# Designs tried in a protein design chat: VH-VL binders against Oxysterol-binding protein-related protein 5 (OSBPL5). Part 18

Target 1, 118 residues: Oxysterol-binding protein-related protein 5 (OSBPL5), of Homo sapiens (Human) (q9h0x9r126to243)
Amino acid sequence: VVIMADSLKIRGTLKSWTKLWCVLKPGVLLIYKTPKVGQWVGTVLLHCCELIERPSKKDGFCFKLFHPLDQSVWAVKGPKGESVGSITQPLPSSYLIFRAASESDGRCWLDALELALR
Short names: E, the ipSAE of ESMFold2; O, the ipSAE of OpenDDE; V2, 0.75 times the mean of E and O plus 0.25 times the DockQ between their complexes.

## First folded at step 8 (VH-VL; framework fv_tislelizumab)

Design e5 (from d1 with heavy chain S99R; at its last look DockQ between E and O 0.85; V2 from the best seeds 0.00; counts 0 for: pae E 3.5 > 2)
Fold by OpenDDE, look of step 8:
Structure e5 (fold): chain C 118 residues (1-118), chain A 118 residues (1-118), chain B 107 residues (1-107)
Amino acid sequence: as target 1 above (118 residues)
Amino acid sequence: QVQLQESGPGLVKPSETLSLTCTVSGFSLSSYYVHWIRQPPGKGLEWIGVIYFTGRTYYNPSLKSRVTISKDTSKNQVSLKLSSVTAADTAVYYCARHRGSKYYFDYWGQGTTVTVSS
Amino acid sequence: DIVMTQSPDSLAVSLGERATINCKSSQSVSNYVAWYQQKPGQPPKLLINWASTRESGVPDRFSGSGYGTDFTLTISSLQAEDVAVYYCQQYYSTPFTFGQGTKLEIK
């Protein structure tokens, strides 16, 4: 069951933003380079994450998923058993910062993630 | 098939509370957002508000003080309450849905006419 | 609030001819615009999303264009079944707002 699917910008460790396709399912956030399933980047395990809004005047509507103990939020395997995700900019191991295109978009994502974190 | 259906009293006295119910089928309220939109006779469309997955609501500021939207996911029902009605609240009331983070409405109910009259 | 203003308020077009409806937003809404068709006694029907993407089942004669503040719905060859009121809508920010509507009739 897909709760929500859309593009979000994700901030890498180098502080740059990359637009990635995000698919939210119960308990997991799947990240792809494109809407094509064959380009899996990673899977965030939501059971170990907390969610906070990060208001920003310059960067649009931002929010952060993070592990409260600073541990990895990533699954070791992809949905099809992949061991390695598609190449993208380096992403943080213990958190992800997202940017939605608009406040309205961001509010939906926050809502959806809140649901998925339950 | 996807269906939304509005129901409630077609006549409401001034100063009373308008109460409507939107019953949905063919989809889950946990996967879609439901909105209320109204259309006065011979006029355009006015967005009233939306209820999110988590039950959070957002309202049109013009109606915020008088509007309450709630839902019962188990019954597939979304409710609208509009207090202190006047003749200006006479309209066809629609419930509509959107999915994801983009607020365009792909399915609508047939609408229910509400007349405010003494 | 973002105000959506359609033009014209009413339009009469001959069968087979092009119908053009414009919509202007009071501020930029990027491409967060949808178009709806409403026939008498019916709810609005979604035609176009993202300013230019036709919904499934919508005839090819319908097209949308625009970005920022100026948007256009075009019916390349008007058919009898196209008689309706058309609305633009922005979903860029709350409250979501609609144009006042354009009544399209056959000349």
Scores: ipSAE 0.776, ipTM 0.921, lowest interface PAE 0.6, mean pLDDT 95
Fold by ESMFold2, look of step 8:
Structure e5 (fold): chain C 118 residues (1-118), chain A 118 residues (1-118), chain B 107 residues (1-107)
Amino acid sequence: as target 1 above (118 residues)
Amino acid sequence: QVQLQESGPGLVKPSETLSLTCTVSGFSLSSYYVHWIRQPPGKGLEWIGVIYFTGRTYYNPSLKSRVTISKDTSKNQVSLKLSSVTAADTAVYYCARHRGSKYYFDYWGQGTTVTVSS
Amino acid sequence: DIVMTQSPDSLAVSLGERATINCKSSQSVSNYVAWYQQKPGQPPKLLINWASTRESGVPDRFSGSGYGTDFTLTISSLQAEDVAVYYCQQYYSTPFTFGQGTKLEIK
């Protein structure tokens, strides 16, 4: 059951954005390199995450998804039973910062994620 | 089959509250957002507002002080209340849906005409 | 609020000829534009999303184009059933806004 899917820009500590394909399902956020190829990057387990909006002076809309105890947010297996993701991006283990293309896109993502965290 | 149907009183006196209900079928209010949009006679379309999955609402600022949108997911209903109506609120009222983070409306109800007169 | 201004307010086009409707936004909305057709007594019907993507079941004589502030709906080879009012809509930011409409008639 896919609640929402779109490309989002994602960053961690290095403050450089990578556009990745994000698929929201109940309890998980699946991250792929592209929608067509479907290369699994990782899966965020939402049950232990918190969500906070991050103000931005530039275009778009930013938010942060993080583990409040600084533990890993990543699942160990992929949606098809993959044991190793293709995480080649410098993404941190305990948080991700997202940027949606517009304010209205971001509001929908926050709404859907807020519900999925429950 | 996807259906949205507006219902409510067709005649409302000035200063009273307009109350409408949108009943949906063929899709889930947990998967689609429902909006209210109105069209005064012989005029264009005005977006009124939306209720999100979490119950959060966003309203057109021109109406924000007078508008309440609510939902009852168990009854497949989204309700609109508009307080302190005047003749300017005479219009056809539509409910419409969108999925995901992109706010174009693929299905609309047939509309219900509301006339405000004394 | 982002104002969507359509031109012309009305036009008459002969059967089989091309109709062109323009829509201009007061600020950039990227490609976050949809087009709707509304016939008398009916709700609007979605024709185009993302400025240029036809909805399923919409005849290929309808096409959209544009990016930023200038958008166009084109109907090639006009048919009698295309008589309607056409609206553009931006969905870049709230409040979501519609153009004032363009009435299309057969000459």
Scores: ipSAE 0.348, ipTM 0.792, lowest interface PAE 3.5, mean pLDDT 88
ESMFold2 (binder alone), look of step 8: mean pLDDT 92; pTM 0.940

## First folded at step 9 (VH-VL; framework fv_tislelizumab)

Design f1 (from e2 with heavy chain S99Y; at its last look DockQ between E and O 0.84; V2 from the best seeds 0.00; counts 0 for: pae E 2.8 > 2)
Fold by OpenDDE, look of step 9:
Structure f1 (fold): chain C 118 residues (1-118), chain A 118 residues (1-118), chain B 107 residues (1-107)
Amino acid sequence: as target 1 above (118 residues)
Amino acid sequence: QVQLQESGPGLVKPSETLSLTCTVSGFSLSSYYVHWIRQPPGKGLEWIGVIYFTGRTRYNPSLKSRVTISKDTSKNQVSLKLSSVTAADTAVYYCARHYGSKYYFDYWGQGTTVTVSS
Amino acid sequence: DIVMTQSPDSLAVSLGERATINCKSSQSVSNYVAWYQQKPGQPPKLLINWASTRESGVPDRFSGSGYGTDFTLTISSLQAEDVAVYYCQQYYSTPLTFGQGTKLEIK
């Protein structure tokens, strides 16, 4: 069951933003390079995450998923048993900062993530 | 088949509370967002508010102090309450849905007319 | 609030002729704009989303364009059934806001 699916910008460790396809399911957030199957980047385990909204002076709406003990938020394997994700800019291990394209987008993502974290 | 249907009293006295119900079918309130929108006679459209998956709400600031939106997912119903009504609240009231994170409305109820009069 | 301003308020166009309705936002809304058609006694009907994407079932004579602050709804060849009030809407941020409407009639 897909709760929400859309493109979000994710901030890498080098402070740059990359647009990635995000699919929210109960308990997990799947991240892909594109909506096409086979370009899996990573899977975020939501059971170990907390969610906060981040104020932004730039266009868009920002929020952050993070592990409260600074441990990895990533699954070791993908949905099809993948051991290695598609190449992208380096992403943080213990948190992810997202930016939605609009305030309205961000509000829905926060709501959906809150639901998924329950 | 997707349907939304507004219901409630067509006449409300000044200073009383307007109460409406939107009954939906053909889709789940767990997967779609429902909004209330009103249209005074011969005028344009005014967004009232939205209720999210988690039950959180967001209202038009112009009505925020008087508006309450709630839902019962098991009954497929969304409720609107508008307190301290005046003649200015006379309008056709619509409920409408949007899918995902994009707040445009693909399906509307037929609307219900509410007249505020002594 | 983001203000959506339509022009003109009313428009009379001959059958078979082009009708053009404009919508301006008070600030950039990217392409987060929808257009609706409303006939008397009916709720609004979604025509266009994402500024330029025609909704399923909508005739191809309807088209939308624009990005940022200036948007346009065009009916390439006006038909009798197109007589209605048309509204633009931004969904970039809340509160959601609509244009004041444009009444389209046959000349």
Scores: ipSAE 0.889, ipTM 0.951, lowest interface PAE 0.5, mean pLDDT 96
Fold by ESMFold2, look of step 9:
Structure f1 (fold): chain C 118 residues (1-118), chain A 118 residues (1-118), chain B 107 residues (1-107)
Amino acid sequence: as target 1 above (118 residues)
Amino acid sequence: QVQLQESGPGLVKPSETLSLTCTVSGFSLSSYYVHWIRQPPGKGLEWIGVIYFTGRTRYNPSLKSRVTISKDTSKNQVSLKLSSVTAADTAVYYCARHYGSKYYFDYWGQGTTVTVSS
Amino acid sequence: DIVMTQSPDSLAVSLGERATINCKSSQSVSNYVAWYQQKPGQPPKLLINWASTRESGVPDRFSGSGYGTDFTLTISSLQAEDVAVYYCQQYYSTPLTFGQGTKLEIK
């Protein structure tokens, strides 16, 4: 059951945003390079995560999804048994920073993720 | 199969509180966002507000001091209350839904006419 | 608030001819524009989302275009059933706002 799907800009330590396709399902956030099948980047396990709004000076809306004990948020395998994601960007193991295109988009994502974490 | 139905009193006296209910079927309030929109006679559409999955709300600033939107997911209902009404609040009131993070409305209720008059 | 201004307020077009309705936003809304058709006694019906994406079941004669501040709804060959009021709506930011409407009639 897909709760929400859209492109979001994602970053970690680097100051470079990457636009990735995010699919929210109960318990997981699936991340793909594009909406194409087979380009899995990673899967975030929501049961261990916390979510906070991250103030931003830019247009759009930023939020952070992170493990409160600084452990990995990533599932080991993809939905088709993939062992290695299709992206080489140095995304952190314990958190991700997201940027939605507008405040309205971001408010919906924050709301849906907050519910999915419960 | 998707349906939204507005209900409530058609006549409300000035200074009283307008109270409406939107009953939904064919979809879940945990999967779609419900908004209230109104249309004064012979005039255009005005967005009133939205209730999110978590129960948080956002309102049109022009109405924020007088409006409350709430929901009862067990009854598939979204309620609108508008206090201290005047003749300017005479309108057809619609509930409408949106999916995901993009706030356009694929299904609307048939609307209920509310007249504010003594 | 982002103001959506439609033109014309009213339009009369002969059957089978092209109708063009314009919508201008007070600031850029990217392609976050929807178009609705409202017939008398009915709620609005979604025609176009994302400025140019036709909703399922909407006839091919309806098309939308635009980006930024200037948007257009076009009906390529007007049918009798197209008599309605048409609204644009931005969904870039809240409050969500609609144009004042364009009444389309058969000439």
Scores: ipSAE 0.440, ipTM 0.831, lowest interface PAE 2.8, mean pLDDT 89
ESMFold2 (binder alone), look of step 9: mean pLDDT 92; pTM 0.946

Design f2 (from e2 with heavy chain R56K; at its last look DockQ between E and O 0.90; V2 from the best seeds 0.00; counts 0 for: pae E 2.3 > 2)
Fold by ESMFold2, look of step 9:
Structure f2 (fold): chain C 118 residues (1-118), chain A 118 residues (1-118), chain B 107 residues (1-107)
Amino acid sequence: as target 1 above (118 residues)
Amino acid sequence: QVQLQESGPGLVKPSETLSLTCTVSGFSLSSYYVHWIRQPPGKGLEWIGVIYFTGKTRYNPSLKSRVTISKDTSKNQVSLKLSSVTAADTAVYYCARHSGSKYYFDYWGQGTTVTVSS
Amino acid sequence: DIVMTQSPDSLAVSLGERATINCKSSQSVSNYVAWYQQKPGQPPKLLINWASTRESGVPDRFSGSGYGTDFTLTISSLQAEDVAVYYCQQYYSTPLTFGQGTKLEIK
């Protein structure tokens, strides 16, 4: 059921990137601190999001997932029943900015996310 | 059993359109990306392009706008059209797949030879 | 376009000896390199992904290394069935590009 999984760098409005493990399934993007079990950060509900490519002068490929009305993008509970309040890194509630390690990775992520948003 | 099989005419006249079909089995075009790659006689490999899950495509700029890749997921088929062919387009044409976001090819078709000759 | 340059273009190595094939990229590709083996009349066969990870079923005598711009495929003890052309490929950016190939033969 897993469409794609990889580490992506994630940030808000600051230039500080955090590397997180992202697992794409139909309708959701699961985010963990590391690939190992037990460090869930959050789950993005894709049906409420829009996706846009973001130009960047840095290496890699940037895109943004956001709620168009600035509402929360996060599911209330994680895959093991975790509550959203267990997020270990401060992330905005209504958007996330991602950087894939390469342009080719980013093109795949953008394509897979576009399909998952349908 | 994962399999890719290229098919199409072995001989194409100059200035005409080369048309090939890749038929896949043992995996879904909704779960794997399919690429076209060619190899002129005695030469190295040249990437032609890829078709994504959404139907979007990305092509090698060196082939200019002569290439079209399309797919029919219900028929498990990916098609290649290359217009205005010349002798330089004589090659073995392969289809190959990758999963996830990393564009290395774990399965290839056997290849089909296309000769451009009057 | 990222150019992948292999060296040497051809290589003859005695059975049981070490064969070394180098691949250099025109700019950094991190560890986004794959190696393929191609025997006459056959499609390429994936040997190594992620610069150093062997594919399932690939003999332990094949190893890959490198990061950034310099990559190496090593066959630690050459066998007769290893006679082939070897290609490196970067998958950091499109267009995907391959090295020109290294023909490996038995002395």
Scores: ipSAE 0.490, ipTM 0.837, lowest interface PAE 2.3, mean pLDDT 88
Fold by OpenDDE, look of step 9:
Structure f2 (fold): chain C 118 residues (1-118), chain A 118 residues (1-118), chain B 107 residues (1-107)
Amino acid sequence: as target 1 above (118 residues)
Amino acid sequence: QVQLQESGPGLVKPSETLSLTCTVSGFSLSSYYVHWIRQPPGKGLEWIGVIYFTGKTRYNPSLKSRVTISKDTSKNQVSLKLSSVTAADTAVYYCARHSGSKYYFDYWGQGTTVTVSS
Amino acid sequence: DIVMTQSPDSLAVSLGERATINCKSSQSVSNYVAWYQQKPGQPPKLLINWASTRESGVPDRFSGSGYGTDFTLTISSLQAEDVAVYYCQQYYSTPLTFGQGTKLEIK
């Protein structure tokens, strides 16, 4: 069951933003390079994450998923058993910062994530 | 078939609380967002507020102090309460839904007329 | 709040002619704009989303354009059934806001 799917910008360790396709399911957030299946980037395990809204100086709406003990939030394998995700800019191990294109988008994502974290 | 239907008293006295119910069918309140929108006679449309998956709400600041939106997912019902009504609250009240993270309305109720009069 | 201002308030166009309705936002809303058609006694009907994407079942004569602050709804060849009030709406941020409406009539 897909709760929500849309593009979000994710901040890499190099402080740059990359637009990625995000698919929210119960317990997991799947990240893809594009909406096309087969370009899996990674899977975030939501059971170990907390969610916070982040103030943003830029347009959009920012929020952060993080591991409270600073451990990895990533699954070891992808949905098809992949061991290595598609190449993107380096992403943090213990947290992810997202930016939605609009405030409205961001608020829906926050709500959806809160639901998925339950 | 997707349907929304507003119901409630058509007449409310000044200073009383307007109470309406939106009954939905053809979709689950756990998967869609429901909004309330009103239209005074001969005038445009005013967004009242929205209820999210988690039951959280967001209201128009112009009405926030007087508005309460809630839902019962098991009954497929969304409720609107507007307190301390005046003649200015006379309008056709609509409930409408949006899907995903985009706040445009693909399905509307037929609307219910509420007149505030002594 | 983001203010949506439509122009004109009313428009009379001959059958078969082009009708153009404009909508301006007080600040940029990117392409987060929807257009609705409302006939008397009915709720608004969604025509266009994302400023330029026509909803399923909407005739080809309806089109939307624009990005940022200036948006346009165009009816290429006005039909009798197109007589209605049209509203633009931004969904970039809350509170959601609508234009004041444009009444379209046949000349």
Scores: ipSAE 0.867, ipTM 0.945, lowest interface PAE 0.6, mean pLDDT 96
ESMFold2 (binder alone), look of step 9: mean pLDDT 92; pTM 0.948

Design f3 (from e2 with light chain Y92W; at its last look DockQ between E and O 0.05; V2 from the best seeds 0.00; counts 0 for: pae E 9.9 > 2, placed apart)
Fold by OpenDDE, look of step 9:
Structure f3 (fold): chain C 118 residues (1-118), chain A 118 residues (1-118), chain B 107 residues (1-107)
Amino acid sequence: as target 1 above (118 residues)
Amino acid sequence: QVQLQESGPGLVKPSETLSLTCTVSGFSLSSYYVHWIRQPPGKGLEWIGVIYFTGRTRYNPSLKSRVTISKDTSKNQVSLKLSSVTAADTAVYYCARHSGSKYYFDYWGQGTTVTVSS
Amino acid sequence: DIVMTQSPDSLAVSLGERATINCKSSQSVSNYVAWYQQKPGQPPKLLINWASTRESGVPDRFSGSGYGTDFTLTISSLQAEDVAVYYCQQYWSTPLTFGQGTKLEIK
């Protein structure tokens, strides 16, 4: 069951933003390069994550998923058993910073993630 | 079939609390956001507020001090309470839903008329 | 709050002619604009989302355009059933806000 699906910008380790397709399901956040299935980037394990809003002066709405012990938030395999995700800019291992296009978008994502983390 | 239906007293005395219920069918409140919107006679539309998946709410600042929105997911019901009503609160009250993270309304109730009069 | 201002307040157009309704936002809302049609005694009906995407079942004569602060709803050839009040709405940020409405009548 999909809780939420939309494009979000994710900040890489090089501090650049990449627009990626995010699919929230119970317990996991699936990240894809595009809405097309088959370009799986990674899977975030939500059971080990905490969520915080990040105030930003820039356009959009930012929030952060992170491992409280700075361990990896990523699953080792994709939904289809993939061992290697599609190539993107390097992403942090222990956290992800997201930016929604609008405040309204961001609030829905925060809410959905809060639900998924329960 | 998606349906929303507003219900409640059509007449409320000044200073009393307006109480309405939106009963939904064809979808789950755990998967959609429900809003309240009102329309005074011969006037435009005013957004009242929204209830999120987690039960959190966001209200129009113009009404925030007087508005309470809640829901019972098991009963497929969303409630609106508006306290200290005046003649200015006379309107047709609608509940409407949006899907995903985008706050446009694909389905509306038929609306229920509430008149504030002594 | 983001203010949505429609123009004109009322419009009379002959059957078969083009009707144009404008909506301006007080600040940029990107393409986060929806258009609704409301007939007497009915709730608003969603016509357009994302400023220019027509909802399923909406006739081709309806089109939306715009980005940023200026948006337009166009009916290419007015039909009798198009008589209604039309509203624009931004969903960029809360509180959600609507235009004041444009009453469209047949000339």
Scores: ipSAE 0.881, ipTM 0.947, lowest interface PAE 0.5, mean pLDDT 96
Fold by ESMFold2, look of step 9:
Parts: C-alpha cells; structure tokens; sequence
Structure f3 (fold): chain C 118 residues (1-118), chain A 118 residues (1-118), chain B 107 residues (1-107)
C-alpha cells in the first residue's frame, strides 16, 4: 500500500538537486523520474536505513536517509524486475539527501518515513 | 527566555545507572530537539544522542546501547539514562537544543558534573 | 563516524593580531560546520553556523570559511576576552562530532 507519494529534490555530495518522484510503501521508498512515465530510478530499502533531519539554510526541509554501516541502501531490482535504474550515477550508494518544498511537507515526509521504517 | 537546566546526582558508583533530567522552558519539545552532550574533564565534547519530536531516538554508537533518552512533554523534561557506568563516564553533561532542521546548538544548559567513583 | 581534526591543538597570539584555527573532516560535510567558543566553567557558545554565517551578537572579528573537508575559524584582531577553547562541529550525519578543541591564549 502507498503511504505517501510526491516529488522531492534529491542529492548526494554534489551541490545540485534533482527533482524525482518518490513513492513510499512499507519498508521501501521507490524513486522514479516522473509520475507519468514511471521510469524507475531506484528503490531504497528502509529496513537498513536511519533517518535524520538534514539542516538547510534555504527555505524548505531537508532530511537524510542513510545506512549506518556505510553499505548500499539500494535494492538490486526494481518493483517490476528492472535490473538497472535510469539515474543512479550521481547518487551515493549509502545515503541520500532529500529536500521537500516546505517545512510542513518535510515534516509530513519525516513522520511517514518514521512509520515506514518500522 | 529560552532555558535548559540539567539536574541529577553529582556522584554515581561504578556499574550503576546515571540518571539526569533536562528541564526546558521558553520552547516546545514538540517542535525543538534536545540533545545530550558530555565533556570529560579537560577533554573535548562528545555527542550522546537526541530525541526527535516523534519520540524516536538516535544514539552515539560508541556508548554501546547503554543510553536511553526519553521525554515527558507535559513536564517539559528530557531524561538521560546511562547504564553500567565506569570512570570513563565522568564528565560534565549538557543538554542542548537546535531549531528546526539545523543540527547546531544555539542554546545549552549550564551543565551538571557527574563523577563516577568508588 | 566523521572525524573532525583541529589544528593546532594550542596557539598563542599577540593582542591585535590574527588567529587562525583549522578543522578538517574525514569526509565531505559540505558546509555543515559550526564553531563554538568555550570559556572555563561555561557551556560552549555558538559563534558560526553553516561554516561561515556569524551568529547574532558575535563580534565581526570572528569569521569562518570552508567547504567540503577543510574549514577555518579566523579572529582578525585578537582581544583579551577571546582566550578560550574553540571547537568545530559537523552536522552532516550522526553521530554529531566535534573537533578535539584548540586552546587559544594571549602571547
């Protein structure tokens, strides 16, 4: 069941943000290029992740999803058996930084993710 | 107006549990995050952990899950318990807050000195 | 864990002269660095956030710079009241970690 779905800006150690479509289900966060096309980018396995707010100077709300042992957070296959995601090179293997459009949206995401982690 | 105040016993015997309370005023524990940080005599600062507004906690791995942080929003209190203490746990213990998603500490308590001795 | 390493551990600087304290992280922390001043018997006081943004009420002789792994706190004209231990802190990831501290003294 889909707990929440919306666009989020995502980055790693690079300074640029990429807007991607995120679909939250129990135990996983599915990432797509767009909601219409549904091109799978990657799937984050939440069972291995920790969640923390990521401070930001700009308006909006940032949070980080990461593997505490610095291992990959990515599932090997997509939800329909895809073997390779469409955008994975600029994103780190062990963490992602997310930015919601507002503090209100970000807190909703954080609350939903806290539930989905368990 | 914003105040944090640590309280608890100054002397704790080895192998016992250290229990401290941080009493806050001038802000809401539902909107701000309180951390525990300690400083051994003549040494630097060590982050102990945090309790999030959702009640979820995150602890420094170096403390080997000996840490429990809890809160009582109705009493404006955040508690720290550290079990099985040794002389290495002798320190000044601080509570400190951060605003929103900004994980740097704009307000600190005065600190309470805990000595593990016997 | 991200290790924050300060240099030097201690320095002495003449009144009115420039003091420079360095902080290096073991991995990139972007600009997620804060600096604190701690005087004896007091809690740390926040000076700089986001590597270079001065907190309100902090004198303009204090400045910070850096991005990625290398960070600097500068006191442009040292005053007697600046005698303290200075700490950098990363807030890129938990556990939050501090540098070991730099003791600043008047020469």
Amino acid sequence: as target 1 above (118 residues)
Amino acid sequence: QVQLQESGPGLVKPSETLSLTCTVSGFSLSSYYVHWIRQPPGKGLEWIGVIYFTGRTRYNPSLKSRVTISKDTSKNQVSLKLSSVTAADTAVYYCARHSGSKYYFDYWGQGTTVTVSS
Amino acid sequence: DIVMTQSPDSLAVSLGERATINCKSSQSVSNYVAWYQQKPGQPPKLLINWASTRESGVPDRFSGSGYGTDFTLTISSLQAEDVAVYYCQQYWSTPLTFGQGTKLEIK
Scores: ipSAE 0.007, ipTM 0.621, lowest interface PAE 9.9, mean pLDDT 85
ESMFold2 (binder alone), look of step 9: mean pLDDT 92; pTM 0.949

